# VHH binders against Rho GTPase-activating protein gacA (gacA), part 22

Target 1, 338 residues: Rho GTPase-activating protein gacA (gacA), of Dictyostelium discoideum (Social amoeba) (q54y72)
Amino acid sequence: MGSSSSKSSSSVTVASSIDYKAKPTIDELGTSNYSGGLEVSKNLLDFNLGEKPCPLKSVVQDQFTISNSSKTKLKFHFEPLQPKEFQLSFSPTSGSLDKGKSKTIKVKLMVNQKINTNHKVVLRVEGGASHFLTVKIRCETGVFGVDPNTLEHVEDEGFRVPYILALMKRSLIDNGGLQQEGIFRLAGEQTEIKRLKEAMNRNDFTSSTDINTVASLIKIWYRELPTPILNSIPTEKIFYSTDIDECVQSAKNLPEPQKSLLDWLMHLLLMVSSFSDVNKMTAQNLAIVVAPNLYDVSSSNPMEGLVLSQKCVQFLHNVLSHKVAVHKRESVAYEVLS
Below, E stands for the ipSAE of ESMFold2; O stands for the ipSAE of OpenDDE; V2 stands for 0.75 times the mean of E and O plus 0.25 times the DockQ between their complexes.

## First folded at step 8 (VHH)

Design p4 (from k3b with D106Y E109K; framework vhh_brivekimig_d4; at its last look DockQ between E and O 0.08; V2 from the best seeds 0.00; counts 0 for: pae E 17.1 > 2, unsure alone 59.7 < 65, grease 25.2 > 24.2, SAP .69 > .668, placed apart)
Fold by ESMFold2, look of step 8:
Structure p4 (fold): chain B 338 residues (1-338), chain A 124 residues (1-124)
Amino acid sequence: as target 1 above (338 residues)
Amino acid sequence: EVQLVESGGGVVQPGGSLRLSCAASGFTFSSYWMSWVRQAPGKGPEWVSSIYGSGGSTYYADSVKGRFTISRDNSKNTLYLQMNSLRPEDTALYYCAKGYSRLYSYSGKPFDYSSQGTLVTVSS
């Protein structure tokens, strides 16, 4: 038996041009004392947009001052640049600056794609030395709080879902999550939730033995969706019509990607509930702790909001209970099939 | 390529015992549910037992509960079925099956590969 052949492994490193940790240069530290006549108040424009959802196609701004310390009028312009990942503009783009005068330059940035870069901009001065400005852009966000259609998808047991969900499920199950008492009910430690979430956003997560933290992060992933799953169902279908068959049909009528995301989640909860004699998590218990992550109720009446929340729990319980019943019937039939 | 090779079948008297083995290759054995399935003469396939990749979760058909024991040795990529107190109705072709995915799944296809089978005959 055995493999068809042995293949040698190469130890050579494939080139990686990731510049997000590049060491700062003198121009990134804001040096402005050129004796060539024109002074700038800073050489670094720092657009660190952090780990929050990247504000793509939104304008952010900064400014700096140029000053003429020479004996003559100076003319300036910013060299054009045309990167595809972002749009950058200076106002004014060009002009003149009399002896001893200063001018404020407004800077507008719109990021079109996730990017971490240090971009060089050239300020040309006629009759003087050119200046180099660094535009630092940090707009790399991860897998939480984003439109799921922007994420890489994989096939996971017949469901097409973002890869991070499949990875979290693999981690959960491979580390004994199905047998963990109180799974999805017991929260992970808040510092660990934050740490693992950051790792997932950096694509640095493979697995964790911390079952409750991973289960918490699955719930958080759904809660932070731009469009929560149940908000795509007409409110009257949740609020005033609750029999099991109607709930199942409403779930089947969800548009993609909401339908696939819900179906995947229900399959995971089915697996968990099938071990309820060990983990103590029945279909009802799971619906109670999971459903709050699947809707965003907008109500000015607290009692109306409470009723809708209870109806969302019932809706999810109906869908999950249907899956449990179908699975039990098929498991019994398979057990006695001859 | 996934390969499952079973052994240990034979003829045994009622009340006797047999141990079946299933050697697996071509996939990460420890990550998958494994099952034993049997097919008696004139009957369709019947699920017998399943075991999770860690070996901690086991399931049995009611007809074999208390008499059969499923186990696995992940270091040897081998699945076992210990069959005790054998009855004539246990006579069947027994084969092992690999789960459809790495996880216990309700995708409508619980198994994606099975072995060719080993015959167990219980008669006097």
Scores: ipSAE 0.000, ipTM 0.134, lowest interface PAE 17.1, mean pLDDT 76
Fold by OpenDDE, look of step 8:
Structure p4 (fold): chain B 338 residues (1-338), chain A 124 residues (1-124)
Amino acid sequence: as target 1 above (338 residues)
Amino acid sequence: EVQLVESGGGVVQPGGSLRLSCAASGFTFSSYWMSWVRQAPGKGPEWVSSIYGSGGSTYYADSVKGRFTISRDNSKNTLYLQMNSLRPEDTALYYCAKGYSRLYSYSGKPFDYSSQGTLVTVSS
C-alpha cells in the first residue's frame, strides 16, 4: 500500500498582467449618481485618545451619522466583528433609514489587550453600495502604529529611517530574505507576527530567522502608520498616474517623513527585485503585494476602492520600475566612466 | 568624503591565491553593503561579490562562486576578498565599492567606487 505523497505543487499563480491600460476614468467610474446611497459623516473612527493610549478594558465611545440620500428607504447593517483583541459595537447594528433621514450610530470600543491596529469595518446597505470604515486603535506605546517622528532614527544605506525598519531589513537580509521565493508575498505565521510585534514594541527584539514573518512585519508597520504614506499623495495623482515620470515626481514631492519612508522601502524592494530570477518577485509582483499596505482605501464606493487600490499598485510599480531602470543606467554609466 | 583604498593585488600563477583588502572611511561602514567589482582589460566592469553590512549575507558571481570569499571586519572598516584557484580569466583591476551590486551595481545611490583599484594578474 504505497502512500503516494501527492506533492502539492503550489502553483505560484502568476498574477495575470492586470492591464492597467483600462483607464476607467473616475467619470467612467460612473459617478452614477447612485446618489441613492447611504452617506457616512466620517469613515475614520479614531480611538487614539490624543497622546494617551486607549485605556485597556474600558469602554470608549464615538459616534457618526448616516444619511439616506437615495430616493427610497434603505436598510443597513454592520458586519459582525469578533476580534479577540477588542470589542467593537455599533448601535444600532442594523436598521432602516427613510429617504432624506439621518441616524446617529453610536460606536463602543473596548480594548482587551495592548494593540495598535487599523481595523476595517463594513457597513452593508441593501441594494446599495457598502461603506468601509476604518477603526484606528492605539492602546500601546511602541514602534508600530505611532508617528514615525517619535521613533529613534538611524542611518540605513543613506536613508534616515526608524531603527525598527533598519532592524527588520537587516533581519530579512541576514536570513536570506532577498533570495526567498515569494518574499513579501508569503504571509508569516500570525502568532509569531504578534509575538514579534509585541517584542518590538517593547524594544525587545534583535533578530528573527522567520523571513516571511519579518517581511510581513515590514508591511504591517507601513500599514499601521497613523497615515499611510501614499495617502499623502493626492488621490487624483495616484489615479491618473499612468506616466512613470508623473509617479516618480509625485513620490519625490512627498513630505517628510513619508518621502524617506517610501524611498527606503523602494530601495529594499529594488534589492528584492534584483533577485527575481530566484525569488520570483518582480517589481510588479512586489508592487502588488506591498502597495495595499501603503494606502488606505477609505472609499464609500467599493468599486472606487478597488480601482484606487489597483491604481496604487500601478503607482508603486511605476516608481519601482523607474528605480530599476535608473539603476541599470547608472550601472552602465559607471562602466563608461570607468 | 567616502574613501575606499584597495590593496593586495599582484601577480600570481594559475591556481594561486590572493587576498584583497579594502580600507573604507568617511561613512558608517557597517550600515552599507560592500561589493567587489573587477574590470578586465578590454572588457566592461563585472560584478564579483557583495556582502551585507552585518556580514551575514554574501553573494557571488557565477564566475567566481566556490573560489572567492567575500568578508568584512566592521571593527576595522575593512572589506576582504579571498581569491583561491585563480585563473587567467580573473586578471583584472579589482575595485571596492560602497553598496550592493548584482548584475548591475546598485546601492540605491551612486556607487562610490575607489578611483584606483588593485591589479590582479594571473599568468604562467
Scores: ipSAE 0.550, ipTM 0.822, lowest interface PAE 1.1, mean pLDDT 84
ESMFold2 (binder alone), look of step 8: mean pLDDT 76; pTM 0.776

Design p5 (framework vhh_brivekimig_d4; at its last look DockQ between E and O 0.26; V2 from the best seeds 0.00; counts 0 for: pae E 14.1 > 2, unsure alone 59.9 < 65)
Fold by ESMFold2, look of step 8:
Structure p5 (fold): chain B 338 residues (1-338), chain A 125 residues (1-125)
Amino acid sequence: as target 1 above (338 residues)
Amino acid sequence: EVQLVESGGGVVQPGGSLRLSCAASGFTFSSYWMSWVRQAPGKGPEWVSSIYGSGGSTYYADSVKGRFTISRDNSKNTLYLQMNSLRPEDTALYYCAKGDSRLYYDSSGYPFDYSSQGTLVTVSS
């Protein structure tokens, strides 16, 4: 390598450790900013709208204060953005802040298309640690009963899903839900379901020890989709399929986001079924209690609707059982790799 | 490029303690289950412990329950295993793994996305 001579390049490589294009994870969305010499008066920008919807094609404003608590002058800038659904600006966009000084940052937002999102903005600080700010944008009712493509998605164990689903799953697992007898079968109390659903729609949910209410709300989330997952599968494939491979292939042929939403749910149910010796929820039990939330039969004649409901349970059981069998086969292979 | 680097192994007397560390890079650490797996001489890999991305849910094999404690620091991208009351049967190479090692495999069908060198724990009197 002819260019291997000794040269200084240390001043340029610091920026490569920060990926401003990285999509947020569930932890990044729920994590408070960390300190690094610059103090931020708030890290959530809601434009003083509270529960009111964000108006389209109108400017709303917010502001916050940055303060330099370090012993040196700090330079700051907001990472440039190219959102397709809204325009967001900061004034000033960049600058410096002397030791012990504060500065007010004015923020303007104009939303061009209906969206619901928690948009991450990066405040870069040269000589200190960067900050993450969350811009809360809500132009439609909450997170239930809306087109999932309008919701902010995160990566959850390799699945791209709406943030609220990942948060509900984390709540279940962190509070012992995988070992809870009757999970998904036992309903939450109706008043608590309503209360927590309203909190989720207000973006006020972080976790709940009420396992059965959170499990109920996962099912309700799917049931309230504008187009339920299994309605995107040809009815013939559901009605006449007794072949496990055909059911699996039909599930794989779902368009996005339905395919990812189903795969995420099946993985959660696989986890639950792996604890069936304690929670008593087998693959069959889970299919029985979950499948009714994945298909809308309201437009079918009563007899066809009854049969379709039964076939949807069988369909889901076939897909879930296949995933259980694949997981068992892979686990045996793991034990042989010594 | 996913990298997992284990450290903290060594030689210790029965009843002693060791703390293992796993430095992670090349992926969003907080988004994944993390696990410890061990392989004793002449035996297959054995799952030891797993911890969910939030750090609130922990799971242990029966053989180590009550003696080992898994933890993580998502701000440092680091996974830990505190091993107390060590026994000769705990002698093994210890590996950390991305994901729940019982439920999650890489695209090649291996139980780990990437193999590391592991860190050797020897419990001998």
Scores: ipSAE 0.000, ipTM 0.284, lowest interface PAE 14.1, mean pLDDT 77
Fold by OpenDDE, look of step 8:
Structure p5 (fold): chain B 338 residues (1-338), chain A 125 residues (1-125)
Amino acid sequence: as target 1 above (338 residues)
Amino acid sequence: EVQLVESGGGVVQPGGSLRLSCAASGFTFSSYWMSWVRQAPGKGPEWVSSIYGSGGSTYYADSVKGRFTISRDNSKNTLYLQMNSLRPEDTALYYCAKGDSRLYYDSSGYPFDYSSQGTLVTVSS
């Protein structure tokens, strides 16, 4: 009985070329006859108690208002959430809202374990535009989901960055991450991600041999920043920046610490892309998988959110492509001189 | 100020071995890639090898692969290049460089931060 070890050939699906030209402008999306939808008074639910972490196993409450600015009665519902780490409830969970009417939604959060996360919640609207809400949970002191300026910084390859980033980069590279096919695309194991994240938050991490997990943790770190780094760039610049030079200039004009964080990341991605023949991660592929972690689309319009997400990918791709191009030119020059 | 001082060069017969050292100062040594670059007489600079901060990742030019070994001692702020099976073609001035020289070179083909002195390796019968 020969156990045929089915070599799951993880076919790294080459991300299809995103046609960035085919999508409507934000203005075009705003003018679409989508008659007035559901409006939300806030898109961010912050359950942090100031400088103190969210209490464990205690119910904290928040509220926001939804308003129907449409011409018709709207039905809404919150998509069910089943996280293990916390309980989140909306009251009402569903309902209808007449034209011109408003309703207060009560939100209850109970955190079951120490966690720092930005959790996305979807408010579905029948016949209208759905909304994305961000639930910000900070229940522990650590290296994730905190202000980067509060972290210990080190100099890594000329960039001043939080120590944890340098550690993860080192771990990634030392374990062959640069040559790993599908690096940053392939997901790490969730249990291991959780374990390592917790260890890092306790300052009890030195290295990991799970390359994909470490890559995932780098993405997660950026994603869980209080403010994603690309949100520091005016939305218009991200949206309309089709020119590589404009994108590069926008990246250069970032304030600290966002600039250093982006520059460090771009350097890492440049390194990864330099091995694209082996790892199959081109600048484009890397932009596709990394950009969503650098920008929080706080749009009341899902379509706008999608467009913005794609524009963020394009933006990052342009910045990275520029770096790749410069690197190639330098390499050629080096070869010619050699 | 970044300081890099190479040593260990000399004259060796084909098939011989040498060990180069580079003493680094003026920066957090363990936080940076380090590289070896060489320049043969009448030729431009050539990347030889790179090593990451912890020493776990190493890379080599095809011309030296299997013969040279890059290593580092972060406690001593020292970079090493063990060169075995030396060939006449390996004759060059060897430079220590801060960073991964595969990625970044100046307009002259040199890494951004390298020693101005180098150590001469001559392989001659």
Scores: ipSAE 0.006, ipTM 0.292, lowest interface PAE 11.0, mean pLDDT 82
ESMFold2 (binder alone), look of step 8: mean pLDDT 76; pTM 0.776

Design p6 (from k3b, 14 letters changed; framework vhh_7d4b_2; at its last look DockQ between E and O 0.22; V2 from the best seeds 0.00; counts 0 for: pae E 18.2 > 2, unsure alone 64.8 < 65, placed apart)
Fold by ESMFold2, look of step 8:
Structure p6 (fold): chain B 338 residues (1-338), chain A 124 residues (1-124)
Amino acid sequence: as target 1 above (338 residues)
Amino acid sequence: QVQLVESGGGVVQPGRSLRLSCAASGFTFSSYWMGWYRQAPGKQRELVASIYGSGGSTYYADSVKGRFTISRDNSKNTMYLQMNSLKPEDTAVYYCAKGYSRLYSDSGEPFDYWGQGTQVTVSS
C-alpha cells in the first residue's frame, strides 16, 4: 500500500443505484468526505444565487481547483453520467496530477428542462477515495407556485415547513395580526401584494407591517401550490364534509408534504380564532375565507365547482373545529386538575 | 388554583399616569397569554392589551395605542400596564386576565380566568 500507492484506505465504491434525482440520505450526508491524495477547493457548485436562476438551454459556468497532497502522481476522472434533464461537463474530465500540483476544473451546465435539484457528481481518484460534489440546479427562484419539497424548510412550533411560511407567520404575529379585526378576510392592496410577492420570490423579505397584505400572501401561497392541499383528497371525501370524523380522517390521510402544510395552517388559524372576540374571525369565518385557497375547482363544470367550493368550506371548518375542540378539552382538563 | 391580584388603581387627574400590576400564581405564568380588560359602568368588557411569552407578542386596542404599554416580568409572575396621558374615558374597572395557554379559546372568550379588578378613575 504505502510502497505501491500512497492511499490511506481502500477504495470506496459509489453505490451502483445512485439516483441523481434523489435527495441525499442521512447516511450519505453523514459520510466523511473521503480523503485520498486529492483535495477539492469546494464541494458545492451553486448555479442559483437568489434571483439568478439557471436559464433553460443556455450555458452557465463555474470552476474549482483540485490539488494533489499525496506523495505520488494521481490519476482522476469524473464519472460519466448523462441525465436527460441537464448537461454537465468538466474540463478537463480526466487527467493526472503530480505531487504538490493543482489544477483548475472548469464546469459547464446547460439545463434542458425546468428542474430544481441537488445532483451528486463523483470524482474518482485511481488508488484513492472518491469525492462527492453537489451541483445545485434551480431553474426558478420563486417561492410561490413551486413544489414545496424544493424549498428550504425550518422548524416552526414543531412543524417542518418552508422558511417563507415561517417568515410570513412571524411577520403577522409580531405586527399584531392575531388581534387585527378582519384578518384573512380583509385583502391587502393589490399593488402591495404584487410588490411584496416579487420581493419574496427574490428572497428579499423578512417582515412587513402591512398585516392584510401578509395574510393575503399566506392564502395566495397555498392557492398557487402545484397541487392544492384538498385536491389530494378524493372528491367523494369532500362530499362527506358534514361528517366531522370523516373530515378529520381524510386530513390525517393526506400525503406529505400536504399533511404538514395543512397542520401548520390549522395551527395558525387556531391561534387567530382564539382572539375572535377582538379580530371577529371565528373558526367558521376563517374557513370561509381560507378554504377557497386550498382547492382548485377550475376543472369542474360551473355547477359542480360551486357545490365543491361550499363543501370545501365545510370540510375545512370541520377540521379546524376539531382542532379547536381538542385544544379546549386539554385547557379545561388542566384547569380542573391544577 | 389560579389567582390574579390587580393593584395600582386610584383616582387621578386627566393627563396623568398610572401603573397597574397583576400578581399571578397557581399556573406556569410564562406559558400563557395575559391580558388587561376594562369595564366602564353600563358598558361591555373591553380588551385593552394582551401579551405573550417573554413579551415579544403584544396587542393594543385602538383607543389606547401610543398611550398604554403592557409588559410582563416572568421571573416575578407579574404583568404591568403603564397608562400615560389618561383621559376621563379611561375610567373603568381594570381586570387582569389569563388565557388558555399559547392560544385563546375559540368561543370568543380569549381568557379562562380574570381577577377581581382594580378601579381607575380619571376626573378633575
Scores: ipSAE 0.000, ipTM 0.183, lowest interface PAE 18.2, mean pLDDT 77
Fold by OpenDDE, look of step 8:
Structure p6 (fold): chain B 338 residues (1-338), chain A 124 residues (1-124)
Amino acid sequence: as target 1 above (338 residues)
Amino acid sequence: QVQLVESGGGVVQPGRSLRLSCAASGFTFSSYWMGWYRQAPGKQRELVASIYGSGGSTYYADSVKGRFTISRDNSKNTMYLQMNSLKPEDTAVYYCAKGYSRLYSDSGEPFDYWGQGTQVTVSS
């Protein structure tokens, strides 16, 4: 009697591309932009998901139709757009349209940063008038890859930081992250990281029990900052600062919010390093795994980039080591006075 | 003022069980993770077990895993260490510890406050 081991096929629910059917907004102001015989079915691309803002770091899609009402074949081209805040693509980007024919244009948008904008897109027609399309973007809920100053802040152990950092830290600690061997070194599960990141960007702050995923998300948050923390320090200071005091001074001289963000992170790493006998994550090990997320090496020279990366590790190690030393002294002093 | 008071220590034969208790006061008990350390004569203090948040997550040293159980009752501001199958090697002073505003002591332990300790002796 052969026990049929039912392999529970974990159906990876592929996040179905929600075809957000844009509700036809009634403003059929039929301004027939009869420019050069090309007609556009809509001149406003609204990527808002109803009452929900456009998701951050997610691809959303729309489409519209172009029609040739002229007597001749038309050639069209969308002017390239390279904004920093979002990626917008048209498919096809260019082409021809015969007399009386229509073509569907697919539009993809990915918002990289929290932004509210009406962006103008130019559709060029050879020998005809250009069309202007408006891309409306309302992305307000993202917590990753956005200006930290746009986020809700809280007080966390004496540091004013974005709420999301405090939540992730709490989740990490509550799930035993401080004693977890290899914490911040071990990668989280990629699918879970993606899921949680997306949820958080939608203001769903459900905690995860996977401490490595949470640790990874903390690193990712810092990495995805518009300006990495250590890039706010002069490169020369990072490169030439071998002395602990110089490193500490450079860290202290950071502007806000970078200073608070670094200080908060150093405190977290201090806590983790305090369990190094258990978690095997010394100040040095933590610097190695965390520093790369705090600096963007925009060097065309790979060797230079490597050296700078190593210097960033050393810099962070020095700052963290100093913090450990100070904390030890303060603890001893308190015990003597108490 | 933060106070941690251990109890339940004593002398037992190998294979027996003890239950340690730590009564905490002077802070919001439920808001902090707690731990048990032990220090044997001539050895460094070592983390035995810790418990986080509401008690949903725990840590155990490999030497006590499967034998010891850490728990907490937040309504009583008390942490427990159930020690089963005790061995002579478990002989030590056991300390209750509070996490973590002051992470380092002079001995390097990563806790804010420590109790006075309770002696556990396992001898035949």
Scores: ipSAE 0.000, ipTM 0.274, lowest interface PAE 13.1, mean pLDDT 82
ESMFold2 (binder alone), look of step 8: mean pLDDT 80; pTM 0.810

## First folded at step 10 (VHH)

Design q1 (from p4 with L103D S105V; framework vhh_brivekimig_d4; at its last look DockQ between E and O 0.10; V2 from the best seeds 0.00; counts 0 for: pae E 21.9 > 2, unsure alone 62.0 < 65, placed apart)
Fold by ESMFold2, look of step 10:
Structure q1 (fold): chain B 338 residues (1-338), chain A 124 residues (1-124)
Amino acid sequence: as target 1 above (338 residues)
Amino acid sequence: EVQLVESGGGVVQPGGSLRLSCAASGFTFSSYWMSWVRQAPGKGPEWVSSIYGSGGSTYYADSVKGRFTISRDNSKNTLYLQMNSLRPEDTALYYCAKGYSRDYVYSGKPFDYSSQGTLVTVSS
């Protein structure tokens, strides 16, 4: 197009030196995943691994498309990365994109150290809002980030679950976790979380008095599942399901192992909520702090992602509230009969 | 009732080859990571190799890459380790392990389901 931007787009090298703001402003954060007319075909990079683990010291590849739907030439740059645990590259790393044009970005990843993480990459557009990409890294190394079916299972109060979950629950209960004010809301310290997670992956964990770190690790265990629990429910069921009975039915329709894993978690949260007069964690409070660990949003529209996050909280709250109501009825009926 | 039985060890000259086998029973073999771990005289356990349940991606310790090949036959519930270009430092008792990681680096619980092992001796 004959705009002034077309006259200034003679060099890709200039795009690499674009003077982006050092950190995005609050307004830019509020428009996360939208970059002023530059669109991306996906914002989650899983390297086509699906549920397969990311191999160590081997290159895996992914790609996505950027498109310019604006009336001007756009300049872009991927913010440089300095990770030590993995190597990540984009090709091209910067450039210009004429109006109406699209470009394929090739991505290569090689993980050199055992890690399970969701790494954020920033795509800068000259003078525009940041766009965020998530690089999903799951190296099956122990008990986190692995297919649950490959883990040793035990019976825990009628649920058949990976042994590590039963250990973490026992640690919480034995150390007074059900009476801990703010359990699941208060985070453990990051260094201690890393230390205990490594111990669990080494099969070197029996118990910890650090309640908040163990509670954090239960949430992390679910967040790092190859397929987070709520991602196994059709998105429209999450968006449109405001009826408690519909939410409960959707949860019951989950395939194994997702159903058993969710049921076990809901039972743990039921126990926590039973002490809410002491720990201050109601069913609603628990849904708010736990639900973000049960889904991964794949959306380039930040408002859609925000709405989905709120609906996932509502969904989990409905399922948990149903379980609380059932438990209360059974407890009263037992006392009347006995 | 989980049972892992290793076989195929023996004495071999440097540069030689051996194939180890591990017969598995008492669990759904195809659903689990399987690993080879070795313990040399006077040393702690060392992870050697791992393979996914369906026979997907394989992983190797740096010390054995390019020389060892892990494989599995899920129809026979059998894990294999083909060892080529053997060196004296490969001398060890080799265990198969039912596990869920690429890496034996775990401490405290190696060989949760193996009680035997098969001895490989590489000597001139």
Scores: ipSAE 0.000, ipTM 0.098, lowest interface PAE 21.9, mean pLDDT 75
Fold by OpenDDE, look of step 10:
Structure q1 (fold): chain B 338 residues (1-338), chain A 124 residues (1-124)
Amino acid sequence: as target 1 above (338 residues)
Amino acid sequence: EVQLVESGGGVVQPGGSLRLSCAASGFTFSSYWMSWVRQAPGKGPEWVSSIYGSGGSTYYADSVKGRFTISRDNSKNTLYLQMNSLRPEDTALYYCAKGYSRDYVYSGKPFDYSSQGTLVTVSS
């Protein structure tokens, strides 16, 4: 009775070719429902702390104004957030806003444990476009969620980047991350991610043997930047990302440090994609899993945000595909000359 | 405006010790890397040491490793450099710099540093 160990081949579902052309344009989204939605005075809540660490077990406060620019009365609701790490409350949590009226929303935050994060909050609007808010929490100085210019930089394969990125990349590579099936797609262990993130923020980084955790931390680092790198690109350039050359040029025109950060990331993804036969992570797959960490859509309505998110994937895919193509040409040329 | 004021320089015999201080103002001190850079007479600038955040991470040039200790007091917005076992080759103007200045020093890129520095002379 041979126990056929059914090797559950975790079929890394190769993301089907995304037809980017079939997606709605911003103009198509703008015609119908943009005539009168809820407007928010700010999308980022930092509780007026700036670069100061958020105190633990103390209530900090922020506020913003919502305005009804629609022709009708709107109802709004904040989705409840109950993470273990902090308590967040909105007052009022729900309500109605008459046409042309505004309401001040008070926000209270109490952090229970040290954390650095950008937490997303959803403001639901009945009959209108919902909004995303970002709650910035910084309880400690560290390497996550800070201005990259404040960090230690090193030269990593021709790119000047924060030291922490170079360390994570090295750890990823040394532990076989380039050949790991589903790298950057597979989630790391959450407890380990938290532990390592905290350790890194304290500049006490020890290499992790879990390469998926390291890959996740790279994505998290980019996601938690004060300003995501692709937000430095004009929205119209992202939106019209059908032309590869235009995407490449837009990437080249990024200011520092965003340019170096993107270039470094693209180089890493190029390395990963070069092993796509083994790891199953093509340029497209990598763009799909990485691009959402490089762009913040919190300033847009949900539908616009969705479109922009998809365009960001396309944008990144185009840039990465171009790099792959160039690299292949160079490699062939080298083989012919050698 | 970023202001950095060094102090603690002087004349010391070989094998002696000095402690440099840098008073920082005009920015959130605790949020930035801080560095020491020195320039010897007739030589280019040399990165000496860097420290970040709460002081958990420190880096040193090979030339000073094991002899110098960088530290900071964020409550006082002050950067320190304890220099032990001083050598004649340590003679230089020492500058306090905002940020991780290692790569900037060698690349010739502008970075925030004091205009005056403090002179350290190691001589018998």
Scores: ipSAE 0.000, ipTM 0.260, lowest interface PAE 14.6, mean pLDDT 83
ESMFold2 (binder alone), look of step 10: mean pLDDT 77; pTM 0.785

